# Ledger of designs, part 21: miniprotein binders against q53ft3

Target 1, 195 residues: q53ft3
Amino acid sequence: MFGCLVAGRLVQTAAQQVAEDKFVFDLPDYESINHVVVFMLGTIPFPEGMGGSVYFSYPDSNGMPVWQLLGFVTNGKPSAIFKISGLKSGEGSQHPFGAMNIVRTPSVAQIGISVELLDSMAQQTPVGNAAVSSVDSFTQFTQKMLDNFYNFASSFAVSQAQMTPSPSEMFIPANVVLKWYENFQRRLAQNPLFW

## First folded at step 3 (miniprotein)

Design sV24
Fold by ESMFold2-Fast, scan of step 3:
Structure sV24 (fold): chain B 195 residues (1-195), chain A 83 residues (1-83)
Amino acid sequence: as target 1 above (195 residues)
Amino acid sequence: SPIQELFERLMEWAELLFERAEKLYEKGDKEEALRLFRKAAELFLKAAELAKKNNDPESYRKAWEYAIEARKYAREILKELEK
């Protein structure tokens, strides 16, 4: 139902369902993550009067999860970009995952999505200024990523053309994909607005 | 500005191709270095065109100067290969 995207990492579209109304994505090495995109896959809408509350969780000094509300996704706003860098270690918020009491290894965080009534969601306050952008921003980000990948891959296709018997049938070396990933990550570190 | 964002992306990408071309040239892979210097010049020129449309003469000048340098390196390699 949901997808989770971190720049330079493989998109996750298979959330772990931990209850009828609760879904989780794992985020290893979360201290290196600045932004997370959460979106609906568009195949199945929320039932009338319902939406998704988006939570972020990281382990405290004892390995116990600390859940924080980042924001919401709804049928009217099916994607959102959240800034998770700078969130306070050990800070908590009220959340529907309390009974689950999940313990994790250090440096592995989670994105949790709880399907809730819109009335219930309206009563909740997200931490700080975590929510950054709308579905339009997600579309622009995705287009920039695709353009970047295409331009990078195409620039190396010619270098391997001599290894292909037919000039009309080009083969792109596997290491071009790795170099694209390294390039993209490096430039994001230099300028987060690059994409 | 979407145009400014696209400009910056093209500039960074062209610079990366330029650096890779220099490394390939140092390793003696002159034909591949030539191809990448030419591709870098192409991207710098696309960036210059965007800066011109965005009425940003400083960015235009920067992208144009980078394109000239990439073309200069490509030209020198081409001379080496033809001889």
Scores: ipSAE 0.000, ipTM 0.065, lowest interface PAE 22.0, mean pLDDT 68

Design sV25
Fold by ESMFold2-Fast, scan of step 3:
Structure sV25 (fold): chain B 195 residues (1-195), chain A 83 residues (1-83)
Amino acid sequence: as target 1 above (195 residues)
Amino acid sequence: SPIQELFERLMEWAELLFERAEKLYEKGDKEEALRLFRKAAELFLKAAELAKKNNDPESYIKAYKYAREAVEYAFEIRKELEK
């Protein structure tokens, strides 16, 4: 239902479902990541009155996960860009993953998505600098990410057409990626701050 | 009971604030409406917690439903103000 992308890496569209309402993406080698994009694939909307709270987790000095709320995605705002550089030394925030036993490699960070009521989301405060806050930097990053995403999607489409029947690599449907790209371009043109 | 009386008082107060918030929104006073919807939601949630402790699931569901509606209005108004 969700996608996650980082510049220079394979886009992820198969989140690990760890509970009825909780999904995670693994981010290996997270120390090299500055920004993460989280988006809905556009095939299945959230139920009425619900949205997704987006969290970032990394291992602390004792190997324990530290969860921080980055922001939200909803049917009305189906994608968001987060800056995670500078969050790795912070303390964790209140989160719905606290009691869950999540299988994780100690050196790998995670993006967590919790499907929650809009009322719960409205009462929460994301960490200060997670969202890109200036119009110029937001617009530049978004355009660069859209271009990179489109190029990767095109590469996947070509590879899928010519691939042997080997299941060692994940591929994404080209039409879903193109639909997401066009929707973002249109909405960004109308309002760069629609997030 | 004292607990039931407190629940009813919280619900009546929250409903009053909810109605006032709706009227303010209709008049275009979005910031005032947002503040009152948030206060209404808080009172509805306090009523829901009280009903939960009093083992009254019907009152809990009713209060929680109203709290959800108030928060949804607040969320949408906040989005409009952040444009």
Scores: ipSAE 0.000, ipTM 0.062, lowest interface PAE 24.2, mean pLDDT 68

Design sV31
Fold by ESMFold2-Fast, scan of step 3:
Structure sV31 (fold): chain B 195 residues (1-195), chain A 83 residues (1-83)
Amino acid sequence: as target 1 above (195 residues)
Amino acid sequence: SPIQEKFELLMEIAERLFEFAELLYEKGDKEEALRLFRKAAELFLKAAELAKKNNDPESYRKALEYAREALKYAREIRKELEK
């Protein structure tokens, strides 16, 4: 249902579903990451009245996960960019991932997405520095998307060179790029303030 | 100007989509390449509209030329797929 983008890395679209309403992406070598983009794949909307709360988790000095609320994605705002470079020394926030608090490899962080009621999400406060400004957010998202085209294209080329392609295997990566672009185009057309 | 900034970003996005479409075509993913060339053309045409509103004939011509090239690739791929 979700995708995760990091500048200079391959796009992730295969979240691990850890509960009916909870999804996780692993971020290896997270100390080199400044921003992450979380987006919906555009094929399956949230149920009416629901949205996704986005959390970031990193291992502390003892290997214990520290969860922080970054922000939200919804049907009306299906992508968001978050700055994580300043969050690693912070205290944890309230989170629904209590049973998922597993001691992690020191260099691996996680993005968690919890499907929650919109009314519940409206009452929560993300960490102060996670969301980027409205003016900067589009420029940063665009820049990171451009970087990720090269990484995605490179990954596709390598995968196709190693296997006899089937139609579904050939179209899965390109379909993700198309879905992101369709969501981008839709936002561009609907919101004069966006562009 | 804000219009010039919007124009430049639309052109950059469309150019990268065009490059990715070329790579998909070379790897045999012709149907997806066709779709991306069409998407690139749409963005180039939107950039051309911004250049026209900004009274910038050079940027307008550049965007139209890029759109034309993307549509040419789309047309040729469509013909290959029809055969």
Scores: ipSAE 0.000, ipTM 0.129, lowest interface PAE 11.0, mean pLDDT 67

Design sV33
Fold by ESMFold2-Fast, scan of step 3:
Formats: C-alpha cells, sequence, structure tokens
Structure sV33 (fold): chain B 195 residues (1-195), chain A 83 residues (1-83)
C-alpha cells in the first residue's frame, strides 16, 4: 500500500506488515538521511474516515526505539515529505564532550505507518518542523516527481486490476519502480538546483 | 530544464509500459496488452506536447514516432480481438 523514498537510495515499496493496521520500513545508515518521502502506491485507498499516521523511530543510547509522530498521509494527500535530520539529535556536534553513554548499536531507523481514524489523527500533534512545505526548488521538484509516480502507479494498478479476477493479488512490479527511481536519481543529480 | 526532465520521465514510463505490453501479448493476455499499448501512446503524446512547448523538435519527433508505434500495436491487437 505504501512506498518510502530517500534521495540517493532505492525506493522501498514492500513494507513489513507488523499488525493488521501497522507497516514498517527500515532505514539503515539513517544518520546520512535528511529527508524521507512517504506515499501511497495508488492501488488501494484508505477506507472512508481512515488515514495513515507516519512515525519515525531511532535507537536511543540503550538501543530502545524512540517513536516520533511525523505527520499523516490520507486519500486527499497521499504523499508527504518529512525532514528527519533534526530529529536524530546526533546531527552535528551539539555536545562536544557529549554524554558518556557509549552504546554500540546498528545505525538503523524505521518509518512506521499506522492506519487510524481521521478523527484520532486530528487529535495528535506531530513533532515540530518535521513536515516540509513545498517552498524550495528541491522540495517542489521532489513533490512533483512523487506526484508523477503516484499517478503512474495508480494507472498501472487499475490496468492490473482489470487483468486479474481478484485485486487482492495486485502489486506493482519491482523492476518498474526501480527503473523509475533510477531515472529520477540520475536526473536529480544532473539538475538538483533547477528542478 | 524542468520541462525537459518531465519529458524524459514520461518517455521512460511510456517505454516501460510498451515493453510490459509486449510481454503480455506474448503470454496471450491480448486485452490487457491493448490497454497498456494505448496508455503508452497517450504518455508518448503527452511527452511530445512537452517537447513542442520546450521548442525541441528532435524530442518531439522521437515521442511522436514512439506514440505512433504504440498506437499501431494497439490497432493490430484490436483487429485480432474482433475476429
Amino acid sequence: as target 1 above (195 residues)
Amino acid sequence: SPIQEKFELLMEIAERLFEFAELLYEKGDKEEALRLFRKAAELFLKAAELAKKNNDPESYKKARKYALEAFRYALEIKKELEK
């Protein structure tokens, strides 16, 4: 149902389902990530009155996950861009002599998506400044490319539904998504400031 | 440049759809192949419109040529299905 995109990395479209209403993407080497894009694949909309709450989790000094609410995706807004660099705490040398809590843990974070009632989502407060407005050139370009992919995925998913008697087996071929992402990355590298 | 980038993305997507339609046809899924060839043609035509707006006649000709090829495949499949 969902996809996760990080600039410079392969797009993920196969979330791990950890509960009936909960999905997770792993983000290895998350210290190098500034922005994450979360989007719906366009095949299956949320049921009426439902949406997805997007969370970010990183390991604390004890290796325990710390979950932060980043924002939401809905049928009316099926994609969102989040800035996570400030949420890692370890970005930059904020404390030169730091805490003496040296824990050897893998640098792996997670994006979690929880399917929830829209009324429930409206009562939650995302962490400050995680959601990114499309005000700069790169953010606008990223949103535009994601919209293009979402429209394509929706069109392809509809075509697939017409081919199969049951939409429960519908999916977007990994090679199609990979090829789109490779082209996106190549073009972004060539013209990052003018898109 | 943004128009050129969008042109190239539309061409890439349309080319992938065209290739997938060819595979579906070989497997005997002719009705589905027809739908995808039609969609590829639409996207190639949209790319051609962008190239025209961008004053790029070479890209315009290329996109139009691919659109025509996709349309021809669709027409042939439609004829097969009608028989």
Scores: ipSAE 0.000, ipTM 0.100, lowest interface PAE 14.1, mean pLDDT 66

Design sV54
Fold by ESMFold2-Fast, scan of step 3:
Structure sV54 (fold): chain B 195 residues (1-195), chain A 83 residues (1-83)
Amino acid sequence: as target 1 above (195 residues)
Amino acid sequence: SPIQERFEILMEYAEFLFEKAERAYEKGDKEEALRLFRKAAELFLKAAELAKKNNDPESYRKAWEYAIEARKYAREILKELEK
């Protein structure tokens, strides 16, 4: 269902299915790899509401697998390019003399694809991001203020029979307030960054 | 960019839930529709924030517009249920 491509190598289109929802590609000589491309073959789409989470596994200095989430592929985005050079186990431990003093056994890395609900994939993004909370708070506050302003202003509308001409006061028709409210909502929707 | 990928996943999931909410409403399941529109709005707002971090104003605008629309539908349904 999936393919995996590394520059300068033959494309792999036969993933090892290790579970009903889990697929794996082996990446021999992974230290020479900077980027991998993962894609859907276009034969069978994901069921509605589902997609694929793409993981990379490499052996750490002790030979134990370390899994990292690279990203996702979906029916709407059936291919993705990932940079894995920053995920190689020896990079952080390098010194001025390179790998000369590092004893490591060459190992095979893996690309793993887990078929998951889009709901589960979305939740893999850390919740409690301050910026997301800020946008939500701002949106709620803005909508609440606009609604309360319109309702408050409209509550003071009076009929012509109740009006007394006062040179020190000005009156605004309720429909003008409504028009401004609608125009502001339209502008906010068209360009959320306009103010 | 991982930010762009997360944005696309959030948008796709939110759009899926938004459409599912519309179908639930047409079927007369107003409580489920309300729940789904609220969830869609949350995800569209998360997507909007990612687009903002990625300096992509067009994606931000799209996610924001969908979030506002989802919230409007949720609010209308809530009023129907409170009656």
Scores: ipSAE 0.000, ipTM 0.259, lowest interface PAE 15.4, mean pLDDT 69

Design sW12
Fold by ESMFold2-Fast, scan of step 3:
Structure sW12 (fold): chain B 195 residues (1-195), chain A 83 residues (1-83)
Amino acid sequence: as target 1 above (195 residues)
Amino acid sequence: SPIQREFLKLMREAIELFKEALELYRKGDKKEALELFRKAAILFWEAARLALKNNDPESYKKAIEYAEKAQKYAEEIQKELEK
């Protein structure tokens, strides 16, 4: 249902479903990630009155997940770009030894999507400064995303990181990808902030 | 409801194609089985779309499971044909 893109990486379209209404993408090597794009594939819309709340989680120094609400995706706003670099650092210590002690290196963060009623989503407050409000930044990254997604999908790529004899691979029909690409590009041309 | 009737129609048609594809695969008619598995997957995906639109997560889950199963068969047959 959803896609996740990080600049410089291949797009992910195979979210792990962890509950009937919850989906997760893994983000390895998340310390190098500045922006994440979450988008709907366009094949399956949300039912009327529903949307997706987008969360970001990274492991703290004890390995425990720290979840933060980034924003939302809906049928009317099927893509969103988030700046997560500021969220990863949190409020750091100015003490030299304190800074050294938090140098424990967690490697994997997660993007979580919870399918919720629009009314419920309206009651929630995203973390400040997560959503990208710069038109130039969004336009450049979205154009890069469209090119990357089209190239990835046109290769008929199975789950890209799966290197096992019995993978849980996923095959995506090319016509669905082409329809999504054309629709997304048309919308972007009309309004770069439709995300 | 009209959406429920369309969902059931798509599921029925997709299941028939899926069954026919399994029979062709069993007989060794891999090329035709591949085509039918792909067609079944598309119909299951369309059924899932209608289930979501109808706010019916159980029907959505069922349709998606069948779509994924059909796609896995198609992918496996594709690999066999590429040898």
Scores: ipSAE 0.000, ipTM 0.088, lowest interface PAE 21.6, mean pLDDT 66

Design sW13
Fold by ESMFold2-Fast, scan of step 3:
Structure sW13 (fold): chain B 195 residues (1-195), chain A 83 residues (1-83)
Amino acid sequence: as target 1 above (195 residues)
Amino acid sequence: SPIQREFLKLMREAIELFKEALELYRKGDKREALILFIKAAELFREAAELARKNNDPESYKKAIEYAEKAQKYAEEIQKELEK
């Protein structure tokens, strides 16, 4: 029912169901992960009045899971972006002294999704800086993605134009990409949530 | 070959992102769909560079076609959000 995406990795769409209402994704090598996207996969919506609470868990120095609420996905908002880098300890089993001649806690974190009543979800408060839904962090993420898109599109456009044209291929002038980028930047500056 | 396997891996990852973006778009989550279309385009471009370095013009052309499709969806979403 759910998918989990980390930049540079294969998207995960096969969550492990650990209870009727609970699903988990494994995140190996989680210390290299800054952001995770959680989203609903198919055309199957949540039952009326229900949604998904999204949790993040990493092993502490004793190998015990530490679960934290990141945010929510619902039929009305079927995807969410979370910043998890600030939630990692960065210590323990990864520290040189702690790892020496000691069986280390695995570097595997988990994303957990719990299907819950919307009323119940409304009473919960996610950890303060996890969700990229705040204006500032969302704007930063969106701006980075927009810059990446513009650079990518601009770099390949020239090479594409130099190739033998295919009648079935559509081409856009580079200047319209620039105009779109500038307009998007302007719109973001006025209202970061416009998109 | 190892290079062909890497190319196929990137293409597969990009196609998965592209499909997820389409589903998000159909659900009305335009913002999230835009982000995934952009990511898919990036991976298609990386695949294209591998094909170019491997002197494989057909694979290069195919990767560029998919990159352009992802970009077209991103532009369409952006157009909708600006109205």
Scores: ipSAE 0.000, ipTM 0.064, lowest interface PAE 25.3, mean pLDDT 67

Design sW21
Fold by ESMFold2-Fast, scan of step 3:
Structure sW21 (fold): chain B 195 residues (1-195), chain A 83 residues (1-83)
Amino acid sequence: as target 1 above (195 residues)
Amino acid sequence: SPIQKEFWKLMLEALELFREAAELYKKGDKREALELFLEAARLFLEAAKLAIKNNDPESYKKAIEYAEKAQKYAEEIQKELEK
């Protein structure tokens, strides 16, 4: 249902389901990551009245997870770009993951997605440090990143007809990528303050 | 070549981060500039690995030179913040 993209890394489209309504992506070597893109694949919408709360988690000095609310994805806003630089020493946010048995290593962070009622999400406050410092510069960067992702996914889908599959490789349907890219571009063009 | 295409995607992403880091540094946002220079260095190093796989010494040299430059700027900023 979800995808997670970090610049220069393979896109992840197979989240680990840890509960009926909770999904996680692992982010190894997280200290080198500044931005994370979280998006819906576009084929399966949220049920009416529901959306996804997006959290970032890293291990503290005692190996305990510190969860921070980054923001939200919904059927109306199916992708979001988060700045996680500067959050790695912050205090934790209110989060629904505290009772879960999540196995981690010291260098691995996680993106968590909790499927929740939209009314419940409206009562939550994302961490302030997730905001970008420059809209123009960041918009240009994210545009290049999205172009790179779309071109990679499209080229990869074509190349799969000619190449032997690798265990670490993944197939991304061109239709799913196209729908996501078009929706994101349209939203960005219609609202200059969106991203 | 798929490797050549991936190389240039990484290089373009790293160059944009490098540019933004320099801009942030000029504005006095040193911590954010540090993080972007480190991220740019990481992507340049990933590009260098692809150049090795593609037997392309010219591209490898270019990626390494940019990675070293980004790392040097990061080290200088880190020293400024340690004061």
Scores: ipSAE 0.000, ipTM 0.073, lowest interface PAE 21.3, mean pLDDT 67

Design sW23
Fold by ESMFold2-Fast, scan of step 3:
Structure sW23 (fold): chain B 195 residues (1-195), chain A 83 residues (1-83)
Amino acid sequence: as target 1 above (195 residues)
Amino acid sequence: SPIQKEFWKLMLEALELFREAAELYKKGDKREALILFIKAAELFREAAELARKNNDPESYKKAIEYAEKAQKYAEEIQKELEK
């Protein structure tokens, strides 16, 4: 499970699975996007020896996708920030999505995640100017925001629990999750991430 | 921690000023770049102070590292403007 966020927009946590090992997020109005963040949701790790290669795609003059390798996410580095503003007129890279007939709107860009062997990923070269040096700082920030949600949800669950609180048996109302999400998005909009 | 979240808020604001300053410098707007690098350094130092008070040496080290980078760029631009 992966997440994808762009400052000022709703975070996406429901990737479209296009193959057993391939996931896609749509980026509407991509011409206004300078940076995207890709992260793991934290509860389900990659299998040992595996990681995720992150690709960016935009439609060329014929409406066909042009895929570029941005970088990677792994269990040891579960989030990454990518600058895409310079890549919309850039060169295409070698990619594993060549055999995929991915359904998409011609005016929409995509983030693709391919689950691959770490040995394979080590031999690949991301396009220039994609990854940012602040990936560790953003990983820390993302972890703090996730900690905030966990603490909030746990506090609410305990308040709603009966005699013997059990986290695995707790039911959190949808409105509570929605309120946290709205607060999280608002905070992201108020804290510019390189834009 | 609420203090650590405030720390990262300051860090991200400072990083954006740092980025804007670098772009201004590339465009030749050296005086404006100098002002933003100085502001970025100040915010990084404020973040470092929060980390110090929160007994977070890793965050302190990170904030000081960026403050020093911003300060170094400001000093270099100041020297360029003096010539």
Scores: ipSAE 0.000, ipTM 0.103, lowest interface PAE 17.2, mean pLDDT 67

Design sW34
Fold by ESMFold2-Fast, scan of step 3:
Structure sW34 (fold): chain B 195 residues (1-195), chain A 83 residues (1-83)
Amino acid sequence: as target 1 above (195 residues)
Amino acid sequence: SPILREFIKLMREAFELFLEARELYKKGDKEEALRLFWKAARLFIEAALLAKKNNDPESYKKAIEYAEKAQKYAEEIQKELEK
């Protein structure tokens, strides 16, 4: 139902379902990640009145998970970009030596998605500055990548969108997402400025 | 249009069941997949009838195509269960 993208890494489209309403993606080597993109695949929409709360988890100094709310995805807003660099290891005035830390501790973070009522989601407050608010070169590139994805996918989803009609909904088979990603990477390799 | 809104709702519900049935089939739950494909087919037919009443031949055609596709999957699963 969901996808997870980190710049320079293979897109993940197979979330692990850990409960009826909860899904996770593993993020190995998370210390090198600044931004994460979470998006809905077009196979199954959220039920009426529901959406997804997006969480980020990293291991603390004792190896215990620390979960933080990043934001939301819904049928009307099926993708979001989150900045996580300020939330991992360096949250709240870490000394430089300590911030570098020992790499031998587990270095796998997780993105979690919890399917919740929209009314419940509206009452929650994401951690500060997780949502991208400045337009830097990486944000521009990522936005162009998302725009290119949805433009490309719409050509394949037209009949599906008419069978599952709503102007605010786009539901895309997972194989189309993978084919789009390969196509985008191929075009980027041929002309890095094509976007 | 109230008829258009009901058509959209039926198509959405039918397609959600269709995709759920496909996932159940992949997990090996063929009996439940069969049940949901038949339910999806029924809802697609109800949507088609609303499109016909609303003089919308394109929506009618597409709803019927999906009803037939859902029925085809149901028939294939039924054959697998009988072998």
Scores: ipSAE 0.000, ipTM 0.060, lowest interface PAE 24.5, mean pLDDT 66

Design sW41
Fold by ESMFold2-Fast, scan of step 3:
Structure sW41 (fold): chain B 195 residues (1-195), chain A 83 residues (1-83)
Amino acid sequence: as target 1 above (195 residues)
Amino acid sequence: SPIQEEFRKLMLEAWELFIEALELYRKGDKREALELFLEAARLFLEAAKLAIKNNDPESYKKAIEYAEKAQKYAEEIQKELEK
């Protein structure tokens, strides 16, 4: 349902489901990461009244995760860009992942997505300065990359609408996503400013 | 309201089954995927009934949309199993 993107790394589209309503992406070597993009793949929308709370976790000195709320994704706002470089030694926040005893290697962080009621999400406060302005060049780059991915993937979904009751809610084969990623990586290697 | 909360609970349960069924279908576990798509459709339809009882046409419409998606996947798998 979700994707996670870090500049210069393989896009992740297969989150680990750790509970019925909780999904996690691993971020190795997290100290080199400045921004993370979280997005919905567009094949399955949230049920009415639901959305996703996005959390960031890094291991403390004991190897225990410290979870911080970054923001939200919803059907109306299916992608978000977060600056995490200021949060790696930052403050903790209220989080639904506290009951999980997941110990990670010292250099591996996580993005967590908790599927929650929209009214419950409205009562939560994300940590400061995680949201990134649309004026930022990196934000523009990642927005354009997501637009490129969406347009590419949706073109294939139109021809495969047999598996979807509505063309607006498309099924996308994994190999199409892989082909898009390979093409994007090749173009980026040739000219990092091609976006 | 209690009815709205029950609606959201049913929608979430059905959605979880729907996603699991999609993954099973991608892996080629067609019969198990079929069973889960049918159960998801049933729960979405139960949610739709609650929305009608609560005089909430928008929630009804969304529940029916998801039920129809689950039913369409089930129909397609059924056809594949007949071949």
Scores: ipSAE 0.000, ipTM 0.196, lowest interface PAE 17.6, mean pLDDT 70

Design sW45
Fold by ESMFold2-Fast, scan of step 3:
Structure sW45 (fold): chain B 195 residues (1-195), chain A 83 residues (1-83)
Amino acid sequence: as target 1 above (195 residues)
Amino acid sequence: SPIQEEFRKLMLEAWELFIEALELYRKGDKLEALKLFYKAAKLFMEAARLAFKNNDPESYKKAIEYAEKAQKYAEEIQKELEK
């Protein structure tokens, strides 16, 4: 259902489901990570009235997980970009993962996605320094990548549903994500300044 | 394999440009260093594309990480030049 992209690494599209409503991506060597992108694959939408709260977890000096709320993804806003480089010394936020006894290696951080009611999500405040500036070159580059993906995915959805008068759903096969990534990288290799 | 040899050639060319860019930056020639980091990133991306087409995930990951390092250094220099 979800994907996780880190600059300089292969995209992850297979989250570990740790509960009915909770999904996790492992981030090894997290010391080198500055930004992380979380997005929906479009194959399975959230149930009506629900969305996903996105959390970041790293081990503190005592080896205890520190969970921080980064933001949200919804059917209406299926992707989000977060800066995590400044969060390692921050304090933990209120989070639904506190009741889970998650065992992990000391050098591995995690992205957690909790499927929650939209009303519940509206009551929560993400950590302030996780937000990224629109003028940041990485944010511009990532937004260009996401735009390329959604244009490709939307084109595919429309062509597959050409006989319906008003297609309202987008169901994208996982293979389409890999093909888009390959095409985008090829364009970057031809002209690194095209974005 | 001809594909493996082309990959290695691209990685070596990119790495040589990357090292040259670092030396130029150390010497204070920031604009020339910026140009070479962009060229290195391009070659690393070409290597990554070739590895991906060849179903070689380890080579792909390595090339992408080097391309990101080159782009990151270029971005840092760009910010320095913009004051």
Scores: ipSAE 0.000, ipTM 0.072, lowest interface PAE 23.1, mean pLDDT 68

Design sW54
Fold by ESMFold2-Fast, scan of step 3:
Structure sW54 (fold): chain B 195 residues (1-195), chain A 83 residues (1-83)
Amino acid sequence: as target 1 above (195 residues)
Amino acid sequence: SPIQKEFAKLMYEAVELFFEAKELYEKGDKEEALRLFWKAARLFIEAALLAKKNNDPESYKKAIEYAEKAQKYAEEIQKELEK
C-alpha cells in the first residue's frame, strides 16, 4: 500500500505490518537522513473516511522508541515529504504506537503509518514543521519522481483491472517498481530537465 | 453522493490539465506539456477507479478513454524529446 523513499537509497515498497491498521519502515543510519518521503502506491485507496497518519521514531538511551507525528497522507494527497533532521532533540507526542512497546536496535529509526479516521486525524498537530512546503531542488526532484511513478502504477492498475472482471485488490510486483525506477533514472541522466 | 462529488472534482482537474498541456505543446513548450499530460492521465485513472467503486460503467469508460488519450500524447511527446 505504501512506499518510503530516502535520497540515495533504494525505495522501499514493502512495509512491515505490525497491526491491522499499522505499518512500519525501518531507517538504518538515520543520523545521515535529512528528508524522507512517504507515498501511496496508487493501486489500493484508503477506505472512505480514512487516511494515514505518518510518524517518525528513534530509539532513546534505553532502546525504547520515541514517536513523533510528522503529518498525513490521504487519497487526495497521496504523497508527503518530511524533514526529519533535528527531530531527535524534540519532545515526543501522544501516538497510537505507544501501547505497542516496539523496541528497535539503537542505530535504526522507523517511519510508522497508522490508518485512522479523517476526523481523528484533523484533531492532531504534527511536531514542528516536519512537512516540507519549500520548493527546493530536492523537493522538486522528488515530486517529479513521484508523479512519474504514480502515472506508471495507476496505468498498470487500470490494465490489470481491464483484464480481470472483478478485481478486489491490485498488486504491483516488485519487478515493476524496479523497472520504473531504472527507466526514470536513465531518462533523467539523458535529459536532466525531464520532469 | 460523496463519490460522485470526488469523481467530478478529479475529472474537472484532469480535463483542465489536459487542455493546458495541449496549449503548451502548441506553443512549443513540449517538456511542460509532457509533465501535464502525465498528471492528467493519473487523475483520469483515479477518477476511473472511483467510478468503478461506484458501479458506474459509463463514467469509468469515459475516464479511461481520456486517460488513454492523455497517456498517448505524453508517450508521443516523450519519443520526440528522446530523438
Scores: ipSAE 0.000, ipTM 0.072, lowest interface PAE 23.7, mean pLDDT 68

